# VHH binders against Pyridoxal reductase, chloroplastic (PLR1), part 4

Target 1, 350 residues: Pyridoxal reductase, chloroplastic (PLR1), of Arabidopsis thaliana (Mouse-ear cress) (q56y42)
Amino acid sequence: CSNNTSNITTFKPLKLPLFWPWQKVKMGPLSVSPMGFGTWAWGNQLLWGYQTSMDDQLQQAFELALENGINLFDTADSYGTGRLNGQSERLLGKFIKESQGLKGKQNEVVVATKFAAYPWRLTSGQFVNACRASLDRLQIDQLGIGQLHWSTASYAPLQELVLWDGLVQMYEKGLVRAVGVSNYGPQQLVKIHDYLKTRGVPLCSAQVQFSLLSMGKEQLEIKSICDELGIRLISYSPLGLGMLTGKYSSSKLPTGPRSLLFRQILPGLEPLLLALSEIAKKRGKTMPQVAINWCICKGTVPIPGIKSVRHVEDNLGALGWKLTNDEQLQLEYAAKESPKSMIQNIFQTR
Below, E stands for the ipSAE of ESMFold2; O stands for the ipSAE of OpenDDE; V2 stands for 0.75 times the mean of E and O plus 0.25 times the DockQ between their complexes.

## First folded at step 1 (VHH)

Design c21 (framework vhh_7z1x_3; at its last look DockQ between E and O 0.64; V2 from the best seeds 0.00; counts 0 for: pae E 7.5 > 2)
Fold by ESMFold2, look of step 2:
Structure c21 (fold): chain B 350 residues (1-350), chain A 122 residues (1-122)
Amino acid sequence: as target 1 above (350 residues)
Amino acid sequence: QVQLVETGGGLVQPGGSLRLSCTASGFTFSNYAMNWVRQAPGKGLEWLSGISGSGGSTSYADSVKGRFTISRDNAKNTLYLQMNSLQPDDTAVYFCARDTYSYGFEDYFDYWGQGTQVTVSS
């Protein structure tokens, strides 16, 4: 029997990382990617149409983020609707555990979660137990960042003290590597920073709505306090729930509850959308990539959501480049020309 | 404190109409957007409609657009859903839910009523 076999050597070009390790940013004792991802859509049947049949795609999206150097993933103990309460944490834990690229390196992923101030959580021990429950759902021994999901100072000031003590105990017990807050306004942010500092607990992050649609006086004051005190601002809703994508108009609204907000804000947004489009075309980028890059340029860590592999691919394009100062000012001036901006979270304090 | 109570559910024949009410207490009703959500047997939650705090802006899911009308009476602290041309697949428990006016990716409706059953059969 005669053989005629030819061998052809294939050349596989090297792929450079989207950002280099020295471009990571400090968040207390942690070194995090300049962008993270939020997992709020994971288990949310009401607003995002989650079904368990989507889990494989979500896992692929998670792996794509890891492969491109993302190490910050934000979740919360309240994520998941109805019987799926806590599902976001369970999925994230599953994906971390099953990742072949993380074998022996699971501690390089920075998991940030949040503890809801439910009305039945009335002692600091209950918040420590909430943290332990999150660790159980995530199947990890320690969180990267444990965060208070919102302040109760405006409606339950005694619970606020319980929240702060709970966070101290989580840190002292080694359940979290770092602590943070979410939806804290300027006054409460300074107060909790001072409280934690006197107890030897550094406040490492503050998570608020921050974007070209949410950069008013109060949000800029929060940013300034973060810069002064060495707190890393984490920007949620960096795309204004999709308003900054260019996909919607007054005649083409999203389905679901977002339609109310879009109807109120989107008609006056044309100057900002034109500026985003102009810069996106000039730079060979998409409008979402420009909006996210702006957050990065301001020194914040944006956490756009993981909804699909396609969304992660798009959002990763925000890395590896920077808007010029002139481009940043152009966007900021266009945002100020908007007659309305995003409404802040109702639980954001003063 | 915060309480939402739905009424007006019941049994109706296909093609019929019902009006649901949601009475609110324990908060300043006019400061909050309100929503209707339903859960059909064995299904997940489905958002149907929302209305701004003033009542000046409304929105609807495609599945109910043109058949359902959301409204509110801020003087009576009451949210309404007028449901016309009801079909068997509208059978569900209907909930009213308070919106916090926070539309970040982390936000949910913070308070829900216990729900009212709507059954469209025969």
Scores: ipSAE 0.021, ipTM 0.551, lowest interface PAE 7.5, mean pLDDT 86
Fold by OpenDDE, look of step 2:
Structure c21 (fold): chain B 350 residues (1-350), chain A 122 residues (1-122)
Amino acid sequence: as target 1 above (350 residues)
Amino acid sequence: QVQLVETGGGLVQPGGSLRLSCTASGFTFSNYAMNWVRQAPGKGLEWLSGISGSGGSTSYADSVKGRFTISRDNAKNTLYLQMNSLQPDDTAVYFCARDTYSYGFEDYFDYWGQGTQVTVSS
């Protein structure tokens, strides 16, 4: 009878520094951790290889994050492939509900979901119904942040206005605590802000691709506008979909669809990767931790994707310290020397 | 309106070959990376291959590497998948899908064709 002692590696929660609670940042009426987690991988079979058998590990990752003071979780109604559409919200809702043993920390969770601007969402009522559907999947009464996932201004301006009204309505109905937008350029960001202001609804967040691979003029302008208007910038893909982790190179590409993108972008990133590595080594940190910390230093709330306890552990190490100005400049210089930057979202407006 | 239409599927014997085509319309074809995905009976979606907008870069899943070749003709707005050495396990519905991941969009594939059935049977 070989006692297979299943080494339940009792994951010891990381001792957070005493200043951890003080690192919370304001996002409209909400108080959020300086870093959130994205749940794009949850339910995504094609890009992230999601299987239902992974649900337990995702729950562990979620709980670990929550235990360590992370309270911002970004999701979307469009996350999940095929029949698994909405799976990210379902899983997140389940995990929140099942985390009752975490001394009430589940009540501090800020769910930020994004509503896709699908072509069939042509009325404000339909958009409000999308919000209700998300609430149903999450099994919660109110969202932290309801976000428009992208602008339709460039191809369907009439729909855009209807969707804006939908944001107002969901706020007025108390379905969301705050409203945000994603993939808005500088001009459209100002427009929606002004519109919402006239309707008595504050815009609390703007979500854009922001990283050492995506820090162009437009990103800086968006950041400036956010600072001026009191909008919190959420930076998605802070690790450049994994390119800034140090795990991949031109000779070591990821498997799956990402390999195509990586093959195009990784060549020429050597200066940036070297700078990340050097700073990481000097700080006793990992390259991902440095990259995420940079986003924080720039005044944004990064939302790296998580799919494992390991990811959470690593990403948590990005908190509790700050890069110096010199280190930031070194990284930014190295990034500028890199010939290729991340492709920007085609739906991002000007 | 964006449309993708797959053709070229059919019944083939083990060891045989097929060439699939996907005709795109309603968008600038050359600006988008394109992918082939398949779904076998009772199985999930499986990514097979991707090609950049220019066609200069290609990628393959290990399951099809060395057997399948992705290509495109941007002048014809057409994506191709040459499938050689087909096996029974390759039996599936094959889809072409437009890639938005390359543009930082979180919906990895935003448009899909209706699919074409490939059956490998003796």
Scores: ipSAE 0.045, ipTM 0.541, lowest interface PAE 2.9, mean pLDDT 89
Fold by ESMFold2-Fast, scan of step 1:
Structure c21 (fold): chain B 350 residues (1-350), chain A 122 residues (1-122)
Amino acid sequence: as target 1 above (350 residues)
Amino acid sequence: QVQLVETGGGLVQPGGSLRLSCTASGFTFSNYAMNWVRQAPGKGLEWLSGISGSGGSTSYADSVKGRFTISRDNAKNTLYLQMNSLQPDDTAVYFCARDTYSYGFEDYFDYWGQGTQVTVSS
């Protein structure tokens, strides 16, 4: 269910990839592993309980991902709560620089960062400077992907054109190898694609909330447009902040503010969680592995969060196999039968 | 023009009580979950409590469970935090925050109050 080119001869049957880490997925000019990792938890004190004492364990988790062929890491200039703003980029940069596993091949890591559409970022020059600040925190000379974190079309449409010009300038100056967007809906994806094309810049990626909890009409339309225009969909929150892990119930909630969200949504997910559990047991896999594999089967590149060595070990088991079409349909029907789904991100456009 | 304005902070003796209020404007208050967060001197932000838009569900951090009570009055667009059995380590700036459940956004909360100082000292 990958969109990659094959070099198979006509005398051999065509086989779909089994999502091995070395079976790279094309994303504009980039070659990325079928699954990447997000670093949203790094510096996030409120939702994920980040503490600086965790940094050594996060570095070990990062090295494990690299050892297993993962080369895509997603971050943002807004990641890090309060005074730790930018901490995710600083940690990722440190881990890449210090990596013994890379052995001077630091350029083989694809770093995707997102630039916030803050109301004070009113010039293309300011947006280019946001990119330069991210490069400084990451301690690298060039990003794999520079992304606009959200669209301002619904409240500041003139600002959006300025931010788009900033993305063009980043690409033209060689600060980014590719340009992407996050939280763009179907209409805005076509508009930015056409704008960038006019300026000679290909739109490489569209990052959107996409999972068994977030496969509504808009997500399916976004995927259709991505496939049509040659854009790779990066699926964020592929596990629904942990709701698809099978770890939690109404009597066993996570700590922190996620507990309130889980109280509202989790009781309505029983049909989906039962289907995930059934397929996981049949396959000798975990529920998170099945949920991530489903995202890959839909042609997306999921970026589950790096929180611990154990989480990376588990998520890596989403690779090297593939759900059947019948298993995918079973999960999708169970999701439709579930009375609850994830709340739409308010920053996602039409 | 979303605004969150906090009141009720101050100096209190150990074992005392305070009630914080947060008045919201510029949005339909009942459509949003609301949260209380604090920051003690030299420490990071700590989530304390959340309440659903309807008020039907509440959640608390272990550090304040049984001592603090979150509530809301949707007719008055006001969020409350009743703080009982206050301890010196409850000394912090307390923030009211609106919850959007946004994925991929660093801030779990899209709007914050200015913060109100609570000092627990004898």
Scores: ipSAE 0.125, ipTM 0.600, lowest interface PAE 6.5, mean pLDDT 87
ESMFold2 (binder alone), look of step 2: mean pLDDT 88; pTM 0.894

Design c22 (framework vhh_7z1x_3)
Fold by ESMFold2-Fast, scan of step 1:
Structure c22 (fold): chain B 350 residues (1-350), chain A 120 residues (1-120)
Amino acid sequence: as target 1 above (350 residues)
Amino acid sequence: QVQLVETGGGLVQPGGSLRLSCTASGFTFSSYAMNWVRQAPGKGLEWLSGISYSGSSTSYADSVKGRFTISRDNAKNTLYLQMNSLQPDDTAVYFCAKVEDFWSGYPDYWGQGTQVTVSS
C-alpha cells in the first residue's frame, strides 16, 4: 500500500464566449459595450416627433441600458430642432447626473459627441470652444470621444485643417479621452488618420452608415481601412431607420418624412427581410436583434437609436450570442440579392 | 471581506433538476450584476448566465438557454440557478461570480464552487 499517490490538477483560466452580454470591446484607450445607443431622436420634433413629455420615458430607457452594461452613448451638438438645438446633449447630461444606477460612477459612461462643421467655425479655438459648450450642456468634465461630425474637404478644405487642429487641441488639453470622425469616406479617413498621427494623436473611431442595407463598396473600403489602422467603426443606422425591424410594409409605413424613403426602398428588400425572419425564428430572436448582431459580428459597434423602453429592451437581446459564419453569409447574400439598399448619406466624403 | 458561498450541487440522473444557491456577503449585493460559470473536467471555465443588479434583465449561454433559469433575492443577498433537463455534459463545478465594477462586465470574484454530477 503506497502512500503519497496524488492526482494533481492545475487551475484553468476563464474562457468566456466572444459575445457575452456584459463583455467589453476595445476602442482606442476606451473599453466600451459591444453595442451603444444613439440619441438623434432626443429633441428632434421634425423627423422623430419628439415632445418634452417623452423625457421621463427616455430616462427610463437610459437606465435600462445602463443596468444591462451599456456604457456608450452617442449624441451631437447639432441634435435638437429649432429652439431645442443642443437638447440631446442636455437630456443625456441630465440623465447621467440624476442616474440612480450609476451611484457616483458617472465617469464610467462613455459619452461620444459630434461637433458640427458649421461654416462659422473657422478657427481651432472656436472648435475647442464647441467642445467646452458640449461639456457644459452634458455637465461633465471630459468626453469619452470627441468627433468631427462631417468633413468640409469637398467645399472648404482650409476649414477642415483648422477643425482637425481643434480635435488635436481637445485631446492635448484633456477635454476628450479619444478623437473620432463621422461621415468620412475612405480617402479622407486615411488623410485625417495620417495628419493626427503626425501630431501624436491616435484616431480612435470612424462613425459611418453601416448595416445590412449599407454594405456597399465604400462601407467595405472604410471597414477595411479601420481594421488595417486600428480604428473602431461605429455603425449608425444599423436597422436602416427601422426598415430591418419587420414592422413596416408598403401598406404600413412610418409617420413623417421617413415614409418617402421607405416607399422607395422597402419593396426591394424582400430577400433580406425573409432571411432575417428565418434566422430570427431559428434562433428565437427578433429581426432587429439579428441585424444588430450582424454588425457586431463584423467587428463594428452599432448605435441604434433610443426612442422607447421597448426599443432598448429588444435591442439588448442582440448581445450575448454570435451568428455563425454561414448565417452571416446567408444575410449578406440576401442583401446583395435585394434590388434596393439605403441611400448614401450626403454628408459622407470620398 | 467579499464572500460567495455556493450550495445545492449533487448527483442527479439525466433529465433531472437541481437548484443552486449562492449567498453573498461583504459587499452591497443589490449594486452588482451576478453570474453563474462552470468548469467541466478537462475544460476551461464557461459562462452560463447573468442577471442585472435589480433582476429585471437576464441572459443565457446557448448551451443552457431554455433549461436553466437565473434569479436573485436582493433582500436575502442570494443568487439562484434553477437547472432543468440536466445532461451528462452539464457535469461540472458551478461557481457564483460578481463583477468588481458593474461597467467592466467581467466576473472578478469566485466562490468555492459546488459540484454537479449528471450520471447514469
Scores: ipSAE 0.012, ipTM 0.422, lowest interface PAE 8.6, mean pLDDT 84

Design c23 (framework vhh_h_nbbcii10_fgla)
Fold by ESMFold2-Fast, scan of step 1:
Structure c23 (fold): chain B 350 residues (1-350), chain A 123 residues (1-123)
Amino acid sequence: as target 1 above (350 residues)
Amino acid sequence: QVQLVESGGGLVQPGGSLRLSCAASGFTFSDYSSYALGWFRQAPGQGLEAVAAISGSGGSTYYADSVKGRFTISRDNSKNTLYLQMNSLRAEDTAVYYCAADLYYGSEWYDYWGQGTLVTVSS
């Protein structure tokens, strides 16, 4: 009717939150897809069984993500085991450079890398040089987000101030469009935000372990601070290293060191896994899609790992729809009723 | 000035077909690769529902589960026009249909909306 039509044309409604990849979310000066992808598995032989023979499949998975509107890719200068150190950044850079889908638009990809707080990085100049080394491996002139990988506050507080100054210099020199942190707890998140503000640098992102397995008091406090200060929370391990996929049981464990962690946690997840399965069946979705969608519903940007074309295909199904408030509460109550949760990252500060 | 003008609504029999058009002016579909164009509807007594959306590149589409396999979203760059082809229409599809465009990076709401066009599916 004319009255309803007039209300729509004069009223500026909020975007319908269906989390389409092209429906970007603000992250400081950046516009990113509602879900990104992490590259921790790229070059990681120990936890993820990486082999160089996988590179062609990883490139195909990367192109599929781009084709479906994903523009945020998270890596780190420490990713890659042993002699493959830095391999994640090298592969991501190669895939971006060679991409036919990006022809002339390489700068539309938001690359977020993390700089390790190594004990020998004792000057701000050394930290800026770490950024330049990452740019070289990635074969790009500027990062979307330059991140400090973990806080040294608990064991080397003087080093932390040096690393913070390094982040400021990266921003001031135009090497990064935005600055972020990883594994920062509530107290240190406020402190770095305030420090950067005194130097004229906005803090755009805080990356922490956040999932249905990792929504304890500290994660909720971090989310509250992020909302208050205009910081976007990037949720890593949104599937709990694979525990939320429904693929594993006490009799069907993954290979490698993850099996030790799964033996301790997985038996205590029955209520949560049942709730995920029920909602997935009701919605015609997979358990990973529901778990990722929950992270997006909480206002975070999850970065599930790129491991294969199949995994990217599945994870993309987390977009274009939204869990109801009642479904979110059902999952949260089931998680609370589960006797186990994910072990906190030991590098996460207070 | 950016404007969206809808046309093609009307009365149609159950099982019939209808094509809605949305003529865009003030921008071209090729200018904004990050934008979303979509169709939304509001049935009597119901809230606003997303029906279908298409990316600026045309490489990604979305459909509500209620319309998958029946509706098709498309665009014609030469005419700068968005379409919604509606097949196998049901009484439940009766609604006012709106064209919307989300053109700017970092915006938190759809930037522009059409006037709406009424679609009535009835014997």
Scores: ipSAE 0.000, ipTM 0.264, lowest interface PAE 12.5, mean pLDDT 83

Design c24 (framework vhh_h_nbbcii10_fgla)
Fold by ESMFold2-Fast, scan of step 1:
Structure c24 (fold): chain B 350 residues (1-350), chain A 125 residues (1-125)
Amino acid sequence: as target 1 above (350 residues)
Amino acid sequence: QVQLVESGGGLVQPGGSLRLSCAASGFTFSSYDDYALGWFRQAPGQGLEAVAAISSSGGSTYYADSVKGRFTISRDNSKNTLYLQMNSLRAEDTAVYYCAAESYFDLGSYEYDYWGQGTLVTVSS
């Protein structure tokens, strides 16, 4: 179908995000913006100091993303701390339902949620019920993408088969338009793809840590498998916990607990940070915009975290342009030359 | 106000054992809070490596291949403390060990906080 969403007028053109003008990315049966947004911070009281007073600004950030053509929003049933468990899904659902920008087109938003592989989720029926609970919190009839949040293969392989059967049932019952996985390594990605294929269910997305700080052998192998099997890679943490923003250096560390991690990693990132800075300056862009654009150039769909209107404004500048092959190689060489990289996710499988 | 403090590091001979502790203040370890807790290490001249992780209920644990069968992670929610029991220690286990707390199982989030200051483990002689 048409990717033309233009409301451009002759005398007052709208600012629209573009990556290869008017392009949408195919993700199984879905048509998504080249960049989405993650909602991990929404409802997180303990790590991010979430308060309900923040909801108005988060709603403004959401509307700004929609206004600029973003239609992919990633959440999880485990997002939100303590008594606010599920709050990220509840806030996203509220913002979609109340959106003046959508004006009855709420189904054009692609909601991707992730179902936690909790040890007490022991039946396929319980996993389907997890999906129904997410739909209830989101106040929608169908998810764009239903994802398994992590693999249980290394500690509970029989539970994993049960969870996979749950994904099959979600798809067959029409509760999700597409099925995906998160934190799956190369071996498990092939195994679930084949398992689902024999049951008539296409695996449409694989969400993994992927950035200029996370392009080791496993990430590159996952990307290769995704390309071969027609799976779209959703890249989380495209900015490396903020280390690729250019706001920090060995002489200017963040305040708080992150300072220890940054002391260990940032000094070893100087070649990469220099390359990002030089390309950003040459292009009239910010370092985060260059880092996100690199992920899109690799054929992934990055989902940077949405915390404020300012984060959305900056990240939207990653669209509408493209790094040259030479610029991409320069960044990749600088990343390889850098003696440090990001921590691998503990729950990512082989 | 939120703080993680590691202890229990030191010098040990190959084949020896150490138990690391991570005491949390400013928040509570609870099966209802869905905190994933983990241990990371950084050896001299190397990047950070994930060592072990434990789910909020304590029902699920993960280990790096290099430590499987030798290290055991556990938590005591009543004492608000995370442990790493390290047995059959090898020279390559020499590193600064860090504990970390996360409200979900993803370490690649945009802004990750709640790390300890680290404790040195030296396996030598």
Scores: ipSAE 0.000, ipTM 0.118, lowest interface PAE 19.6, mean pLDDT 80

Design c25 (framework vhh_h_nbbcii10_fgla)
Fold by ESMFold2-Fast, scan of step 1:
Structure c25 (fold): chain B 350 residues (1-350), chain A 122 residues (1-122)
Amino acid sequence: as target 1 above (350 residues)
Amino acid sequence: QVQLVESGGGLVQPGGSLRLSCAASGFTFDYYSSYALGWFRQAPGQGLEAVAAISGSGGSTYYADSVKGRFTISRDNSKNTLYLQMNSLRAEDTAVYYCAKDFSGWYEGDYWGQGTLVTVSS
């Protein structure tokens, strides 16, 4: 029996649905599920209304994701508001350690964390220590992906080189299996790729805001660069903070700070929301499932947020099927005809 | 180090049954195995076609229309083995049957066995 074979060497009429949660896609040296999950809401009291009483349900949601083949979980050392800073990493680590289903196979989980470019992180050693602190909170010996959370190029370019050297050292010391970046624009993405390559470190992932609400010139250019350089795009906010769920209207807004943003953007999304609704009904799927499936069809790995068991159940339905090229085009045309789109992340570089 | 070895093929009469086995080594089946496992076949002069697939947890299965209701895919994690129970066999089921792991078509990490021949005739 040959250990490896590719579909290039053998004709394979693929009749099986792609994007099954138990199937994997390449991300540098890693094999990850076609969709992962983000943990931004874990410990976030201000934007997402987190309470520690929610931890039991979050643990159940995590177990459900594992049971259905999801192996990529994205977190950050800055996740958690105020005194709960780092709480997302602590909870993820606890859930991995306590998982009855993993049974000593904790290494099957690919943990991707992001290290903040804080103004006081001025040495490569401090950045390596940030990685060690994350490993301590997560209670693991090695990260799947160590990521720089944002670029300092526009305001502290000398700090950026120090942070890049920190990523190199994390990789060389075996603290991370792969390195990535978040919120990097086309120009900076090429620069860090070349910098890391000259030091023998492959850049495996670029995490950026990417959805039917975020298909601007910058996103398309980043995607093109990722495809050319063998970098996997991790798409964050694939549901536009909830605007693509179909649950909200100008008369039915979410509670909290999101309501102000929704008031400005949601009324201008009617063509897109109608197209999502029509395709969802035709396919027997939900609008979030269609929006996430679209991201996967574009060759990205989306990381929708874990908030409850119900959200994980729904998002898992984005896998096991594919939008046709015509359905993708219909959604893209509707997005173009919608007068509003998502606001670009302020940390996004050029 | 990943190896898949098919067995259980042979000559069988139309309407008969066979059970194919795929023994895995170099990795372990477990309850949370995220690897898809499946069966593919190639008839003489035909292309490769998907027959059946099962998720790591065993919670999801897929069957080609041509075999649905006749074939059953299952896994035994304690024996590190994948099975295909084939009932009501037809002449058109004659093919080399392959066991496969991670057949996503997305990357080179897909693993395939060497195949086992099933012949349905008198």
Scores: ipSAE 0.000, ipTM 0.235, lowest interface PAE 12.0, mean pLDDT 82

Design c26 (framework vhh_h_nbbcii10_fgla)
Fold by ESMFold2-Fast, scan of step 1:
Parts: structure tokens; sequence; C-alpha cells
Structure c26 (fold): chain B 350 residues (1-350), chain A 125 residues (1-125)
């Protein structure tokens, strides 16, 4: 495909540093930037309209993030559609390889990938081989974090133990520096932590839906458990699928499947959206920056998605400042008073 | 739901100037309605190229190397309008110019961009 954006250069940051070394967060044996980025859209032709002609701009967005100290990038072996399945890992690997010397960049960049709990992954050896396949696509020798994408506890509990043994073997073989989970609820999070601990493997991260729209009893329980057990919470959908951007209203809904969800939820968010808007204006920030900053203030590591250089540039504005305790409480009270919130991810366990 | 309508395109002599406008119909470019705005172009026989972008806060702008120093992007949120001031135009600037309002990409569920229909800019004697 022709890449007419291949020669576009990235801006140098106007203000440095965006964060100080002591603002990096501990995640097991890893030290990561206070915000990372997700690559869910990379290779997704159906929902995002991905085309290979976009690769140059995505590479520039990736470089901009690196130049500003971002060292955590989240992907998955299931990301991509059709013939481009696994494309997200392939693109991330290419960008890492091309940005600087391979060996130095492999050590500086924390790659977190997620292995799908596919029904045909029935042995620990198959799960280890999934990790090896991801390493091949990423063109790296070791992952920062190897994650189980979702729990099978509610429908295939015997498979879950096999997948957990796969995580143990990945760690023991040195294929991953740390292990994590995604979409684990309070009960399963404690169970896997204990399972791994008895086998000498620390659980370093729990990736769950967490935002001002996803701060219900279950999310608060997960956060409490993470704090107690030394697990870092990685917050996905920090903007509530776009509802916290200030872009949408009842007269200006998104196109596609999420418009149904927005019709149900968005009208009930007025108190929260008003509070976000007021704080953003007071701070000279955008509503997305405030929402992401709130996640950071709660001790989580948000991973907003990468689509363009402009999106990365705006998200970077969430760094280098902090909401006051009063501002955080104002947002939390407004969220509590809003009659609607995000629906829990269907893959999240109890 | 947001409709983007470009205007200001046309024929111009090399070295001349044009100002493109992009007006939102049904949408606004305020803190509640818009996130980021940009201009893209597609020259004959080529793929789509990013030209310039501006954040909703107005604090950040982006320019392609090919237009940096010649083009200026600006926005007027009170008029729901995005502008591209094009100076010192060259034959290679001939293209269809598209206005776009970016959807914010969420980790789990990205949305499609809002795009205009495009306006033709021809730089020729």
Amino acid sequence: as target 1 above (350 residues)
Amino acid sequence: QVQLVESGGGLVQPGGSLRLSCAASGGTFSSYESYALGWFRQAPGQGLEAVAAISWSGGSTYYADSVKGRFTISRDNSKNTLYLQMNSLRAEDTAVYYCAADSYLEYSTPEYDYWGQGTLVTVSS
C-alpha cells in the first residue's frame, strides 16, 4: 500500500519532562510510565477501518509516545481481523525494531501482550507456544508482561488451571519478565494470585475496565485487592468508550454498534460530564486528559488507545500534573450522582 | 451525525493563496462536541496524506513537513468552523482536501472518523 504519510515527522515535546523518574510506577519487577498505550485498533479493519496505508502515522504516534517517556505498550494475540489477525503484535514489533537499536529498545520498552483463552488451547504447552508465537510476531526475545486475556472459570474451569500452568511455565522459562491477568473479578483474582504464589510466580498486573464510569462495587473491590496483594491495576477504557470525551450528546451519537449503548447511558451522565468540563476549563486541559489523570491519581496505569499522532499528543497532556484531592472527590461525587455507568465487561469474572 | 462541509477550494496560480473552511452541521467544536480536527489531502494517483491537525484545546498543532511554514491551521469554536490557510501554493499541492473530526480511540471500541466530502484545490497556470 502507498504510504504518503511516511515522511511526516513528529513534533519535539514543547515541555519536558512530562513526568519524573520517581513518578514511574512499580509493576512487579518492572518500572513503567504512569500511563501506557493500547494497540487494539491496529489491524482492525471491521470496526476501526484499519488500512496498511495508516502504518506510517501509527509509527509516528508510537515514536512520539517513546520520545515523551512512555515505555508501556499493551497488545494481544487476538488483535487484528481476518487475514490481519495478529497484526497489532506485528506492527508493534516492527515499530520497536525500526525506532532504535533492537537490543537497547527491547530492554527499555515494556511490551504487555494478552493470550486469548481460546477453547482449543487445552494444554499448558499450547499456551506456552502461544507466547512463543507472540514473541515471533513481536520480534523480541522476552515479553515485559505475559497476560491471560480472560478467565474461563465460569464456563470451563478445568481449562483455566491449564492456562495458569502455562503462565507459570512462561515465567520459569524466561519468556516473560512478569505475568498478569485481564478481566479477572475479585474472587478469581485472589485465586490466581495464590495459585501462582505457591509456585514461586508473582502476579504483577490485573487489567480491568476502570474509569469514572466504571467505579462500582466490583471495581473498588478489585482495586482494594490489588493494593493489598501488591498487584498493579491497568485501567482499560479510561474514557468509557468515548463517553467521557465531551464529544457526544443525545443529538450527536457515534455511528455503529456503540450508539445503542450511548443512547442508554449518555443522558444519565450530565452531572459527571459537567464536572469534567468545569475542571478541564479551570485547568486549561481537555476532558479526556482530566479523566485519564483521575485514573493515574487513583494509582492505576491507564492504557488509552493509539489511533493517530494527535490522539497520543492529547493523551500525553494527562501527564505532568495532578488533580487535587478536592477535584478527585468532586468527580467521584458527580459520578456517584449520575444515574448511569458503564456495563461491566462480559468477560469479567466474579 | 456530524456533517462536515468543506469550502474555499478552486483554481489558483502557483505562489498564490487559498483559505479552506470546514463547517460542522449538526455538530459543534466545543468541549462537549468535538475532540480534534484535521485536514487531509489526496493527490491524483496517490494515497491519503495528513496535512495539518489542531487539538480541541488549541494548544497543539501538527503539520506535514511538505506544508510546514506555508500552511496554518486554526479553529473558531464560536462559528463551529475549522480553517486551513494555504500560502505559497505549489503544483504539488494539487489535491482533494478533506476535513476530518477525529473520534477518540478507546481501548475496546474505536469509532469511525467523521469526514467531509472533499474540496478540490488545483494549482496551475
Scores: ipSAE 0.000, ipTM 0.154, lowest interface PAE 14.9, mean pLDDT 80

